# VHH binders against Flagellar brake protein YcgR (ycgR): the designs that were tried, part 185

Target 1, 263 residues: Flagellar brake protein YcgR (ycgR), of Thauera aminoaromatica (c4kar8)
Amino acid sequence: MAELSTPSPASPAPLDGGRGDELEKFTLRGARQILQLLQDLITHRGLITAHTGGGHSFMTAVLKVDEERGRVVLDPSPDPQANRRALAAPRLTCVTQLDGIRIQFPLVGLGEGQDKGRPALFAPLPAEMLRLQRREFYRLQVPLAHELSCLLKAEDLARKPVEVSARVIDIGAGGVAVVVPTGAAEFVIGGTLPACRLALPDGEPIELDLEVRNLNRQTQRNGTEQLRVGLRFAALPRAADTRIQRYIFKTERALNAKARGGL
Below, E stands for the ipSAE of ESMFold2; O stands for the ipSAE of OpenDDE; V2 stands for 0.75 times the mean of E and O plus 0.25 times the DockQ between their complexes.

## First folded at step 17 (VHH)

Design LA94 (from W44 with S103Y; framework vhh_7n9e_1)
Fold by ESMFold2-Fast, scan of step 17:
Structure LA94 (fold): chain B 263 residues (1-263), chain A 119 residues (1-119)
Amino acid sequence: as target 1 above (263 residues)
Amino acid sequence: DVQLVESGGGLVQAGGSLRLSCAASGFTFSSYAMYWGRQAPGKGREWVSGISSGGGSTAYASSVKGRFTISRDNAKNTLYLQMNNLKPEDTALYYCAKQDYEYGTFSYWGQGTQVTVSS
């Protein structure tokens, strides 16, 4: 029996197909397939979210595959603390996508060094990679510059209605992940948030019914806790679906063009 | 060391009531959302209900909404499930589950408590 929550890009959930899970059929374990997929990520300059546990993550990319040494070379974060957390972590869960397909893989034994005179992170080649095309797992990491928000309609400790403006950190065909301060409202997996308002660039906010699927806690640098909430679109009108898909496509194209040195 | 101990199950006639309890230890109970799940003979485990860390938000599976009530007593580190108007279809082993804020899901830790509803 599966848990209520499905894996999401915001979740550091490991790939666990060993008990007959449906994800096993999407897990690549062949060395050639793994190498080819990593090379495809390099070719398409795919941005990767690397999860270090405890709700912490940073953006990276595969710069090179060193087949002779059995290693991947990763772009370090401009944030030194993110790099220190990554190096201290027992494993990273890397999440990305290629042509609408979710790709997830673990990295164990991260180290730091130089590649052709530039700082780099190194890790052994992963033993397995998930390549999963599920509509609900297709996620775009929202650029910080876009300042996307979702006005959540939730309840407080006394079951009184409250409205919380939450920052959208990722978005997909099946839902969003948002961040709220701990204590701003009460959340529980399976809970329904009716008539929330998703603000996308270029147009009116979209009114949505959302279901809580994932809850992660993380501590900010200032010691303040925040809650990462994974939310599924409970019912999505075709016009809203089209607008969300358009935003995702346009943003991915812009990010890929920027990574390749385009406009 | 997380420990969850379910109790309060038993045999009851259709239309009857039972109250399940879950005693929690090894973690700060008031900081975690909590859940109930169940597993019927020959079936997988299914989610039944959830309650937020402070009790302000609750959720229920459609099959039990209006009949079951989840509650918690943070001073006693105890989770409850009040089950009313029980049906034969509610026959299952009932499990208490703890929110996992690192992985974003919840996990079952106990052995469960058996509920049998006769017709």
Scores: ipSAE 0.763, ipTM 0.937, lowest interface PAE 0.8, mean pLDDT 83

Design LA96 (from W44 with S103H; framework vhh_7n9e_1)
Fold by ESMFold2-Fast, scan of step 17:
Structure LA96 (fold): chain B 263 residues (1-263), chain A 119 residues (1-119)
Amino acid sequence: as target 1 above (263 residues)
Amino acid sequence: DVQLVESGGGLVQAGGSLRLSCAASGFTFSSYAMYWGRQAPGKGREWVSGISSGGGSTAYASSVKGRFTISRDNAKNTLYLQMNNLKPEDTALYYCAKQDYEHGTFSYWGQGTQVTVSS
């Protein structure tokens, strides 16, 4: 598979890596790092959404790390059915967030028992944990009024070079999603679009290389089809990264202020 | 219903070449980007290459770039992967996949074709 999805901070949905190597740099595999991160979840009483598959999940928390026995102790759900589904699942995908850091890890071999006379769930320590700062997974929905655009350099269906001005619909630290009319250009997941130009409200357009990560077809209200293209920033310069982060922060702050003012 | 049938695998010596084919049916082949993926023994499935609907855009995993060439024949509803300078680490079951515009990814439909590279 080639999808890489970064759900909004409000979504507990797990991340699927389209290219596993893209998430590898954010994956912790050192035993000490894993133990420290799990302890951080305990000290901050971090709520965890545990996904059991089939669209089912429940809320839990790490109560304790038993280093000597190599296992974590989890708070069972108050819903007995959720606990039964969890115990039957071959794997749990655990997702949480602390101070703008998204944390995701698998648990395999879940069992039940008691800890200090209270019901508990147990699992072996995870061999890996994904740790992403908010900046790596957050996606700002771009206000239509901003008219944010990206000039894409691609090829059309006749294999002719073409420049397509695409509307940016969301933006994050790692990339943008744009929309183009169906048939305007040819795209393939994994393809590189060199020397594209991202226009932000402040300053000159940013020239950057983009990699195609996702391709969806959308039907507009008027019945016309458009293509939604998910694009990853390749080797983004620090100055460009700073400008993108400032735009995201400033826009989010303004949207939050507008929402409160609407009261 | 979508059907993808991979063929052309086999046993080959390191440094050798193979050409894989994927016969597609049940959809308008020329309207979809197509992909190759592989799964080595004991490992997960990894993306290898992709080609746009008209063949104008191609993409390759870094591990195969310069050695593999993806192509398509829309008149024959067939996808190809030319594999040159094969290495033992290329040993895997190879699958072709069809773009999924609803979910934004691609989907594997076939049984795959086995490629074994001896050292």
Scores: ipSAE 0.771, ipTM 0.942, lowest interface PAE 0.7, mean pLDDT 85

Design LA98 (from W44 with S103E; framework vhh_7n9e_1)
Fold by ESMFold2-Fast, scan of step 17:
Structure LA98 (fold): chain B 263 residues (1-263), chain A 119 residues (1-119)
Amino acid sequence: as target 1 above (263 residues)
Amino acid sequence: DVQLVESGGGLVQAGGSLRLSCAASGFTFSSYAMYWGRQAPGKGREWVSGISSGGGSTAYASSVKGRFTISRDNAKNTLYLQMNNLKPEDTALYYCAKQDYEEGTFSYWGQGTQVTVSS
């Protein structure tokens, strides 16, 4: 398992629908900056989720940057239908992550052809790239030894309230990802879980409202399925935000010190 | 292969009602959360509603909360959207979508059904 070389699942929705004035400060428009960032994605073998509209997406990667022709070369999907949707789309929204930083950029005018005898997709170089170094997009992988948990208030098949103790696998300023056994409760993207309780190592559990943002199924080596639930903090009191940030900073500092000491 | 076929759209007066259906095939319908989305003329795609695999949890966009009801019949592999008190702003092509547990999102597979609300 090469977890560090495998990109984390992208956010369920691209950020192109957000407030333009808020995102402007994170937008790169310099040709050299764009070329360098694309090259960094190639060097780190970053996987990209390309959103084609209508809720459709596929996994791709930047294979190379063709500066002479002003275009990027992308890895086509093994699914022919995904490639047809991409070619028909007026615009692709590409989302990836590099060293904990969310990268998003548009591609317009996608075409198909060959690169060194292999099928490839081509698009003009993007005029802009979004590079989000926002604290709410950074996710700390929670050490197993911390035993971080969140008590979820959800509903079962009969719409009866149930409480599920979920293990927190990652945490950021904007939310948490948790793992629950398949069938423990019913979840749907957009659903609200009121009055959940997040347990941090120090102090009382934090009561907060959570919104479901993504749902993944993971099959363990023993064949059992788990559900990974991505949860956004719907409203976060200042005291809770401070405690979460303190935990993230303290844990990052400890992990970085351990990594450097072992080096 | 996954197939989703939307139906039930049409022309209706403001204040009227329509019920949309989505016939699903090519996957175990009862194991997947399902969603409705829409795309209005000159606008981007908008999520409208979702329902969990067993029907125990539902969610709605604020613009339709209290007017639309999502439901499913797992024995018939069919998803429904009951739309009441329709407004001209609800005019759109409506798509049903299937949860993608690998990507963590949902995907639209059908051609959609057109809903036009006259004022």
Scores: ipSAE 0.790, ipTM 0.945, lowest interface PAE 0.7, mean pLDDT 84

Design LA99 (from W44 with S103Q; framework vhh_7n9e_1)
Fold by ESMFold2-Fast, scan of step 17:
Structure LA99 (fold): chain B 263 residues (1-263), chain A 119 residues (1-119)
Amino acid sequence: as target 1 above (263 residues)
Amino acid sequence: DVQLVESGGGLVQAGGSLRLSCAASGFTFSSYAMYWGRQAPGKGREWVSGISSGGGSTAYASSVKGRFTISRDNAKNTLYLQMNNLKPEDTALYYCAKQDYEQGTFSYWGQGTQVTVSS
């Protein structure tokens, strides 16, 4: 399916876009900006999918930035073949996400060695990083106080209909992310959830069809695991789109006012 | 270590059928959603189908819906893809993939099984 083949904000696949001039305004080339963004990836423990070419990739993370030697230190794959492919590749394309913003950057000249007695991969600092802040990639983190929910219509193990009230944790122009207890229903990427009901403040719930795009495990502070489900809006009616955009805009303005209002 | 071994591909005439299998080991198979993807010569990989951990939910790419059926046998740690009414456009290397709950997507681990559909 083209929809599942094209990159989404949570997709690990590299974004080619088709036009370099269109992506230029999202490209960071300043050394300070690049260092800051890499440091943000370390601070937020951002997981990176590194593409080595030929359809191969592995999961990594930036362990540290060595500013004096002008290099990044990366977590090697537990798979020795993946590490060999990475070292042999002329270029890695690294894809990750921070706060719903897609980040992509190249690494050239990968080497291996040790950092503090542990195996590590090393590469020169990238000369550029892509940071995509398009409307369809933006996600509003829903304030806990809003208690935003979505009633999901899903299926259980026996393919019987079940309804699950899910807490909405983020929302954007293209979809929502929700959290459900592990085992509450059966989910699969590409699955369609028809006639779900999104409860927004100031009105009746919005009925909409949702498509599953991402499935993550989320650990609560008490150790309880929950499933995070990324959901795309399918064929969103104009009135629903307007209400969702109004909620996002209103909430962002309120959050920005609160952040600036410190006396 | 996670291992996925695809099998069941072959050469078949248009309109024919094949059943693909994927033998899984190195993880608790019944706890993970599973997927089939394919890569045609000179093209990128595309998602074909998915099945939830308990088998209660399935999904299909529009190009195969109604012709392919995904299933699983959790007691045997095996994923299946029943392919009916095959078309030349279905010619590809077929891979099974395991849900990655940390990344939120799915990952391919095996070498794939070749399906060639003649006209």
Scores: ipSAE 0.791, ipTM 0.945, lowest interface PAE 0.7, mean pLDDT 84

Design LB10 (from AX5 with Y100F; framework vhh_7pa5_2; at its last look DockQ between E and O 0.30; V2 from the best seeds 0.62)
Fold by ESMFold2, look of step 18:
Structure LB10 (fold): chain B 263 residues (1-263), chain A 121 residues (1-121)
Amino acid sequence: as target 1 above (263 residues)
Amino acid sequence: QVQLVESGGGMVQPGGSLRLSCAASGFTFSSYAMSWVRRAPGKGPEWVSTISDSGGSESYADSVKGRFTISRDNAKNTLYLQMNSLKPEDTALYYCAREFWEDFGPWFDHWGQGTQVTVSS
């Protein structure tokens, strides 16, 4: 009747999304964890968007996990062209949501076949799955009226200690971006700035260690030179995380209410 | 807290019409493109239609073009799907979904419980 397509197992696919280093701590790599998460997607009937590249995607869902063959089984698209693109794609980027958690995983080595006489797509189990709370990828653009600042304990060109008060332009669960005048300090990507102080509107400044992740020179419209510094929170205390998340959610709610109420 | 509540489903004869509604709350509705997605019995989910945040751009799956019309009322935070000339193959659970864009393209970060549409004689 039909020959089941069973290609050789492919190497597990890496995560996609351009933020691999920053996202490693949210990446599941244990086989048991991956199987359980896929089963949760089955149980909750997760709606998955599978991206095939070139701006194309299709909707799918996990039908089952075939533990015996080490494969995940997916619904094919009702659109035959989408299925052809999926089978031709070198990888799929699958993304969905479960209980407010963003779930993302790559699939490589997609093949077609049958599951209980029904057409289905098959792939080796992903080597990794990303579980990301909304707060972990969200970056609040800080309203100017809040005037958030961060006192950076850095070094000048001569490697002497200097303190720089930097305006915070965005803030998320994992870090902040700040702006400083060009030349205010020397920053090294990967360098640690210990005992910096993040000023939130409520309460005392938060003392935290920051790691420099990116640097970008900017020229303002008035000709003024500034440096945008992307900073990751290192060893963030639980209480500090709570205050940051509270600020973000409170501010976001206020901005959303203003947008609705302005009608 | 994002909430999407679909309504307007039911049983209808082939050739009939239904109008689905989706009440949105907990987010700035007018800032998001919105979609309808359906899941037929024994089949995987299928994208049906998308409307831009302003309502100025609409797109449809080939299977529903000319029969279905997506629309939105941003003042009422409501998404609609007018379904005409219904066929038995349109039988499905219909979801209202919020579109979110990443570098790799759009995906749906929220959807409702769905409303059942059954087309049979």
Scores: ipSAE 0.593, ipTM 0.871, lowest interface PAE 1.6, mean pLDDT 83
Fold by OpenDDE, look of step 18:
Structure LB10 (fold): chain B 263 residues (1-263), chain A 121 residues (1-121)
Amino acid sequence: as target 1 above (263 residues)
Amino acid sequence: QVQLVESGGGMVQPGGSLRLSCAASGFTFSSYAMSWVRRAPGKGPEWVSTISDSGGSESYADSVKGRFTISRDNAKNTLYLQMNSLKPEDTALYYCAREFWEDFGPWFDHWGQGTQVTVSS
């Protein structure tokens, strides 16, 4: 009778899959620190975006911290569908800011109930909270004048290979957001787009692999739909990373100079 | 320092209209997508609308689609929300928010103090 070793609950996937070691410095794991930070979010009425996966998110806020029960109380969405997705999700990724500092934390084991006669969502206290002060996770909004583009190697609905030139709207050390016409290609969250080409102003395009992380459909004023695609750098050569960082730095400096009336 | 200042809120009767404004400063306004978020009394916050950096694309919550129009004037560093056919359910504190995107999706990295909209007969 071979004792089927119950697979140890898979350690929650690190918030940021590839940069785990660097993020550890900014990760709070102390119970007191976590409680304090959650209380601060309550005090400041922080707007929280909770991601449920599959490209879906909803707005929430921390209503209460129940230390005795070891749980956090959240505002439910006014959208019942969003709440259903939240409850069905194995994990919420919550993102907000406090005093200009990005705060990210996972919630698992979400349930619904009532707090003081009002509908509420409940979750165990997060085991960790990421507080990012540094520029390293900064995403630059790409000026339109720079016309950054990314050639995406994707598939259409018929699984035929297609190349889509996408405008880059923001860029960071971890990835890019792009806009594509709706129907230009089929994107799957979690899918990899191999051998894409990111065009920077300073030289030859960078060849890289991209992972689709989120999809957001947008409607233009003229009724045309666009798809915003969040892409993670799946494999970025060091030289490419350096180029990207240099571009971001240079652009930020220029934007700041312009904002100060110097350009 | 990034600043967002909402204005234009007030009291209006059902079926009425309001135009909200958000004055942005401390950053390159034209480089960011901007959003409106609202929070009604006793309810959780709700995303209302987003407009792209250039103003070329817009998105709306189903609850406001066809009634609200988001726009921006990048020369004036101002975001707008035209609200028509207002309903009591639209009563909320409305926030202007700067939208940011990461690998997991969109979030708001800055927002203002909000402007109160009250729809009541």
Scores: ipSAE 0.867, ipTM 0.955, lowest interface PAE 0.5, mean pLDDT 87
Fold by ESMFold2-Fast, scan of step 17:
Structure LB10 (fold): chain B 263 residues (1-263), chain A 121 residues (1-121)
Amino acid sequence: as target 1 above (263 residues)
Amino acid sequence: QVQLVESGGGMVQPGGSLRLSCAASGFTFSSYAMSWVRRAPGKGPEWVSTISDSGGSESYADSVKGRFTISRDNAKNTLYLQMNSLKPEDTALYYCAREFWEDFGPWFDHWGQGTQVTVSS
C-alpha cells in the first residue's frame, strides 16, 4: 500500500471507520469473546492491516494474548518508520478477515519491547471488536467497463479552484473511492468538497457534497503518481440514495451472472 | 467461491531471480486491486506491492522498490511478481491478496495459501 498522505485528524478514528455507534449490534465487548477471537486470529495466522491515521498503515499479526496482564502482543513492521508512526498514533485501527468475516478493533496505548528475544509491539486488550458478515460491509468494486466518474470541485496546490474528473474505483451506501493524478488537486482529510457530480448510468449526474476520509499515493509504470481518495457522502438526498442503491444492486447482480459465464 | 492460488516459489542464491504467479477464480478479477504480502520465519507479515484493477498504477514497499515488479493479466485472471536481485532478507512465504477499500483505508478480504521463497548461499 501507498504510505504518503496528509496528517491524521486530531481525534482517533472510530472503531467502525467513521460510522459512530451505528454498528453497536455487531460489536463484541465480552472479555471471553474478545480473547477467543484474538486466539482465532493467532491460530489462523490472520494478516492484519493496522491503520495509524493520515493514510498510513502497516501489516501485523497477533503473536499471543497475555490474559494475566490483559495485553495483546503484535508483530512489528520491518519498516522502522511505520513502527514510529504506530507508537506516536493515539490509536491503531486494526482490520482483518476470518473465514470471510471482517474483524476490526482499536488498540490504544501501544508500546514496544521484546517477546522471547524478538521485537514486539504490546497493547492493552481491546475493549471492543467488530465482527461483520460480508453483506454488512459491502462495497461494489466498479467494473472498468462502466467508466464511472465523479467530477470533483477542489483547489489546486496554488489554492485556485479546479475541477478534476476522477475514476470511481468502488462505491457503497456511504461513499466512493476515486483515483486522481497526483498534483491535480489538494486534498485534506476531513475537508469537504462541495457540489461534486457523480455520473451514474441512466440519468443526470448526482450533485453531492463529499468529505475526504482517506488518501493513498500510488506510482504508475510511466513514473506518474496517482492518488486514491476515499470520500464520504456528507448529505445524500433520498432520490440520489435510491439511484446509488439501484446501481449497486444491478451491477452486483450482473457481476454474479458474469462470474457464472452469463452476462 | 473466491480462490487465490500462488505458485513459482523456490530456492535461489542471493542475486538470483524468481517470478511468482497467482491464479484467481470465483470473482471478477479485473474489478479488484491486487497485492503481494510476505511473512518471513519468526517475523510478522509485510506488505510488498499493490497493482490497480487496470494495471495502470503500482506501489511498492521501500525494501523491494527497484528490485520487484508487480504485473497482471486480466484476460488470464493472473497476478505476477517479478523478483530480481534477491537477498536473504526476501526469504518468506508470499501471499496473493485481494484489496478492499473502506473509509479508513485499504485492507485484505481474501488471500491464498502462499508460496515459499528461500534465498540462501
Scores: ipSAE 0.744, ipTM 0.915, lowest interface PAE 1.0, mean pLDDT 84
ESMFold2 (binder alone), look of step 18: mean pLDDT 82; pTM 0.820

Design LB11 (from AX8 with A33Y; framework vhh_7pa5_2)
Fold by ESMFold2-Fast, scan of step 17:
Structure LB11 (fold): chain B 263 residues (1-263), chain A 121 residues (1-121)
Amino acid sequence: as target 1 above (263 residues)
Amino acid sequence: QVQLVESGGGMVQPGGSLRLSCAASGFPFSSYYMSWVRRAPGKGPEWVSTISDSGGSESYADSVKGRFTISRDNAKNTLYLQMNSLKPEDTALYYCAREYYEDFGPWFDHWGQGTQVTVSS
């Protein structure tokens, strides 16, 4: 797997950074439920993305659940460096889907060894697993035709103010993801970008504060690099929240109508 | 209902070429980043390549860089992987995967059944 440039959380946080109460009802803590879910991932050959911190991740899958020893057995990465990072990490954040449901769980105390003569990674069974239906974490992937943009107010390496017009590639109740050229501004995970301006297709730009949550690097066709930046809304006023939700719902309805052959 | 259907796999000799296709339906394909992932016998899954929604940006695993080319046709809702200079190590089941972005980073929320590529003499 490609290495990501963003530090992963030591444990999964609420999607909006404050909805812990809402997510609790989707958290499984029963030992039998956890065992059954892991077994379902084996049966369906689930593709798991494991985030190891420092912006790094790799692909894995559950090979086996060793109930007697209280362990899960995972495929190691074909990349030895990814395995070294995983073993050094205090925690893995594993994310996958099963039957359209997002499944997320932490693994702590990763070790290496062999299973039936083949290399394997081992970890104690997770004490909890999160399962969310799509409607609980929905993010609209913004249609290219909308040319949705956000004017970011950031700083360069010398801490001088810069303004960067960024294309919005997805949007949800809690934030946006944008793309910017590498070097256009300095982004620090956890940093705040004040008074940014989100331009929706209808009406005046929405002024809002954005927290940097994630950074991911990609190469453009011309050989230059760009960053995909995950940004969280900081304290939206009701009017701004309403406009963003209207845009999301309106666009989703239009896309669903096109998928049905309506227009 | 999201559906991804891979095709174009087969058997080739080392040094040969194959072009994989993925037909997407049930979602606005042109709005999503898309990826190819493979799973070789006795190994875990490995990310191969990603392409942006517009097709203007790409990334590749080091093991395939310079040999594979990812592309897409948004008018046809189709993702492609052109594989050149194939090696025995490229033998795997190849999956088309839809990328989803979350606070902790990208992950895959849907994938197809896969298409088998076998490189042997």
Scores: ipSAE 0.684, ipTM 0.891, lowest interface PAE 1.5, mean pLDDT 85

Design LB12 (from AX8 with A33E; framework vhh_7pa5_2)
Fold by ESMFold2-Fast, scan of step 17:
Parts: structure tokens; sequence; C-alpha cells
Structure LB12 (fold): chain B 263 residues (1-263), chain A 121 residues (1-121)
């Protein structure tokens, strides 16, 4: 199968819901700008992941833009089942990058046909395209040596309070991803974990309210299962935001310096 | 800056083998899931294989299962693809790609320039 999927699919696409108001400043709605961006994806042979819902996705690319007919032409998947899922989906969420900028756009009304004798997928031009710079989506992969942890205040399966010390594997402006042993606590997508404590290397732990955004099960080499939990900062104090940004900046700079030292 | 540099491509006859390498720099390689993606002449991109950050988990496209093996050496910041029993249909430019996860699922936030594999008699 040419499709990509995760063990625990994420919440609905950001462009489809959730943060529409906040993301308006990053959204292209002009027809000329949309056409130019799609053309840039062709020029740079952008690798697009198209999400069809239900945890299913496939690789595609923009084959051409038909301005006269107001449509975009896409490469189909080599997997016929992926193409059938795409055609049955009410919408596709397409994601790629261009020069490190995240590009995301919806496609609705997908059809199939031929372009110059080869199979192709067709859709009306998207009414909007999202462009997010690295700082808006960037996540620092946390070095193991930093032993970064977050004390989660969650609930067990009986709804009793439980505290879980979770290892932070990545951190960004909007949240953290942590790993916990399977069964350590119950996590509900959209649920809030109040008064969690993020321990950065310098200073006192930061008290944060966290919202569960996604869940992914992982199997380690030794057969042990762990749960990766994506957490959004629900109520980020100004002082906490400053400390987190400083940690990210300093750590990234130090890692880049070490990587550059190797020849 | 993030850099991914593929190598090891070349021309080979059907049934032959090749080993591709991807040298990663500018980021903590051991913290990312990595993938191989290919693009054949006149066709769209096709996902080939993914390996977890620790190397403990792998997945493959049905077209390459049993023939290709993905691996990584985190001490050397290098990703590999061992390709056996090559077929003409495997002819493509092969990209090393870094996986990133968002609320909607995985996507690739960086990839290299690719290395060409040509399988012909």
Amino acid sequence: as target 1 above (263 residues)
Amino acid sequence: QVQLVESGGGMVQPGGSLRLSCAASGFPFSSYEMSWVRRAPGKGPEWVSTISDSGGSESYADSVKGRFTISRDNAKNTLYLQMNSLKPEDTALYYCAREYYEDFGPWFDHWGQGTQVTVSS
C-alpha cells in the first residue's frame, strides 16, 4: 500500500476546524496567489501527503493547474484502493512544504480521468491555502541528555487522579509530545489536564494546563509498548512562553553547532 | 540547516541489488522517523518505507515488501535502504525524507535531492 497512516489518527485537520480564526493571518484566499503557490509546488516537485480521513493518506503531487477550467490536476496513487478512498472522501487535506514553509489546503469534489493519456485526479482549485512558517509549527526534538519531563495530572481508568512523570520527546510554541507507559493513565482526545508541571533544565517547573490532541501507540525494540501523547498548551502564561521559546532557541542553536562540527 | 543527502544509486540489471544511503545533518537525526520515497519518470511520488526513530519499527509499501530493507545508524546519522531482487518497475529517483506529525497525521517536512536508480537489461 502506498498510503501513510498512524496507529492513532490525529484530530480533524486544522484547516477544517479548531483554529480557523487564529490561522486567518496565514491563509491565502486570492485566486492569483493560490495559482502561483500551486505552480511553485509543480516547479519544486513538492511531495504532497493527501489525507482522506479515517487515518488514511497517500502520496501525490500537483501535475498541472488548469486556469481556464478552474481546477488542479494531481497524480493518482499507484494503490487503486487509495484512489477509491480519495474519490469517496468528502474532502482531502493536502500537506507539503516549500522552502521549509508548511503548505496545507483542502480539496473537495475530487474526480478521476486522464491527462495526456495517463491517469489523473482532478479537483476544483482550493478556495484557500494555509502557509505556516517553521516557528508556527516547529517542534524541537528534545535531546535525551536533557532528561526533560512533564508531570501529568491525569486520571486512571476509574477516574481517580493519578500523576505520571512523562518524558518530553518534542516541544514547540504550541505544545509538547510525551511518552508514557501503556496503561499509566487514560487520555481522551480533547480532554484537559490541569496544573501539569513542565521541568526545563533551568529554573523551577512551569505549571501548565494541557489539552490532549493526539495519541500514538509505539512498540519498542524490547517489545515494550509506550503511548505517545500530543499535548497543546491550553493556558500559556507569558513568563512560561518566554522560558519555553528561550529553551527551544538555545537548544536548537547548540544542536546545530554540534551537527556542523561533524565533517 | 537541515540537509539530507542521498547516495548509492546507479544502474543495475533485473534481479540485482543496490544499497542506498542518506547522510543527515543539521538536526537530531536519532529523534525523527525517517522514510524513503520514490518518483518514477512520468509518475507521481510513491512512499516506499518508514523506520522509527530508534529503528525498532519498520513499514513497507506492498510493492517492495520482502525485497527491500530499511535501516538506520543513529551514531553515524545515516539512513539506509537495501534493495534486493530489483525489477524494472523500481526505476526511480529515490528520496530520503523526514517525517513530521501534526493533528491530521504524518507528512514530510524535509527531503533530499534524490539518488537515481535505473533497473534495465
Scores: ipSAE 0.710, ipTM 0.902, lowest interface PAE 1.2, mean pLDDT 84

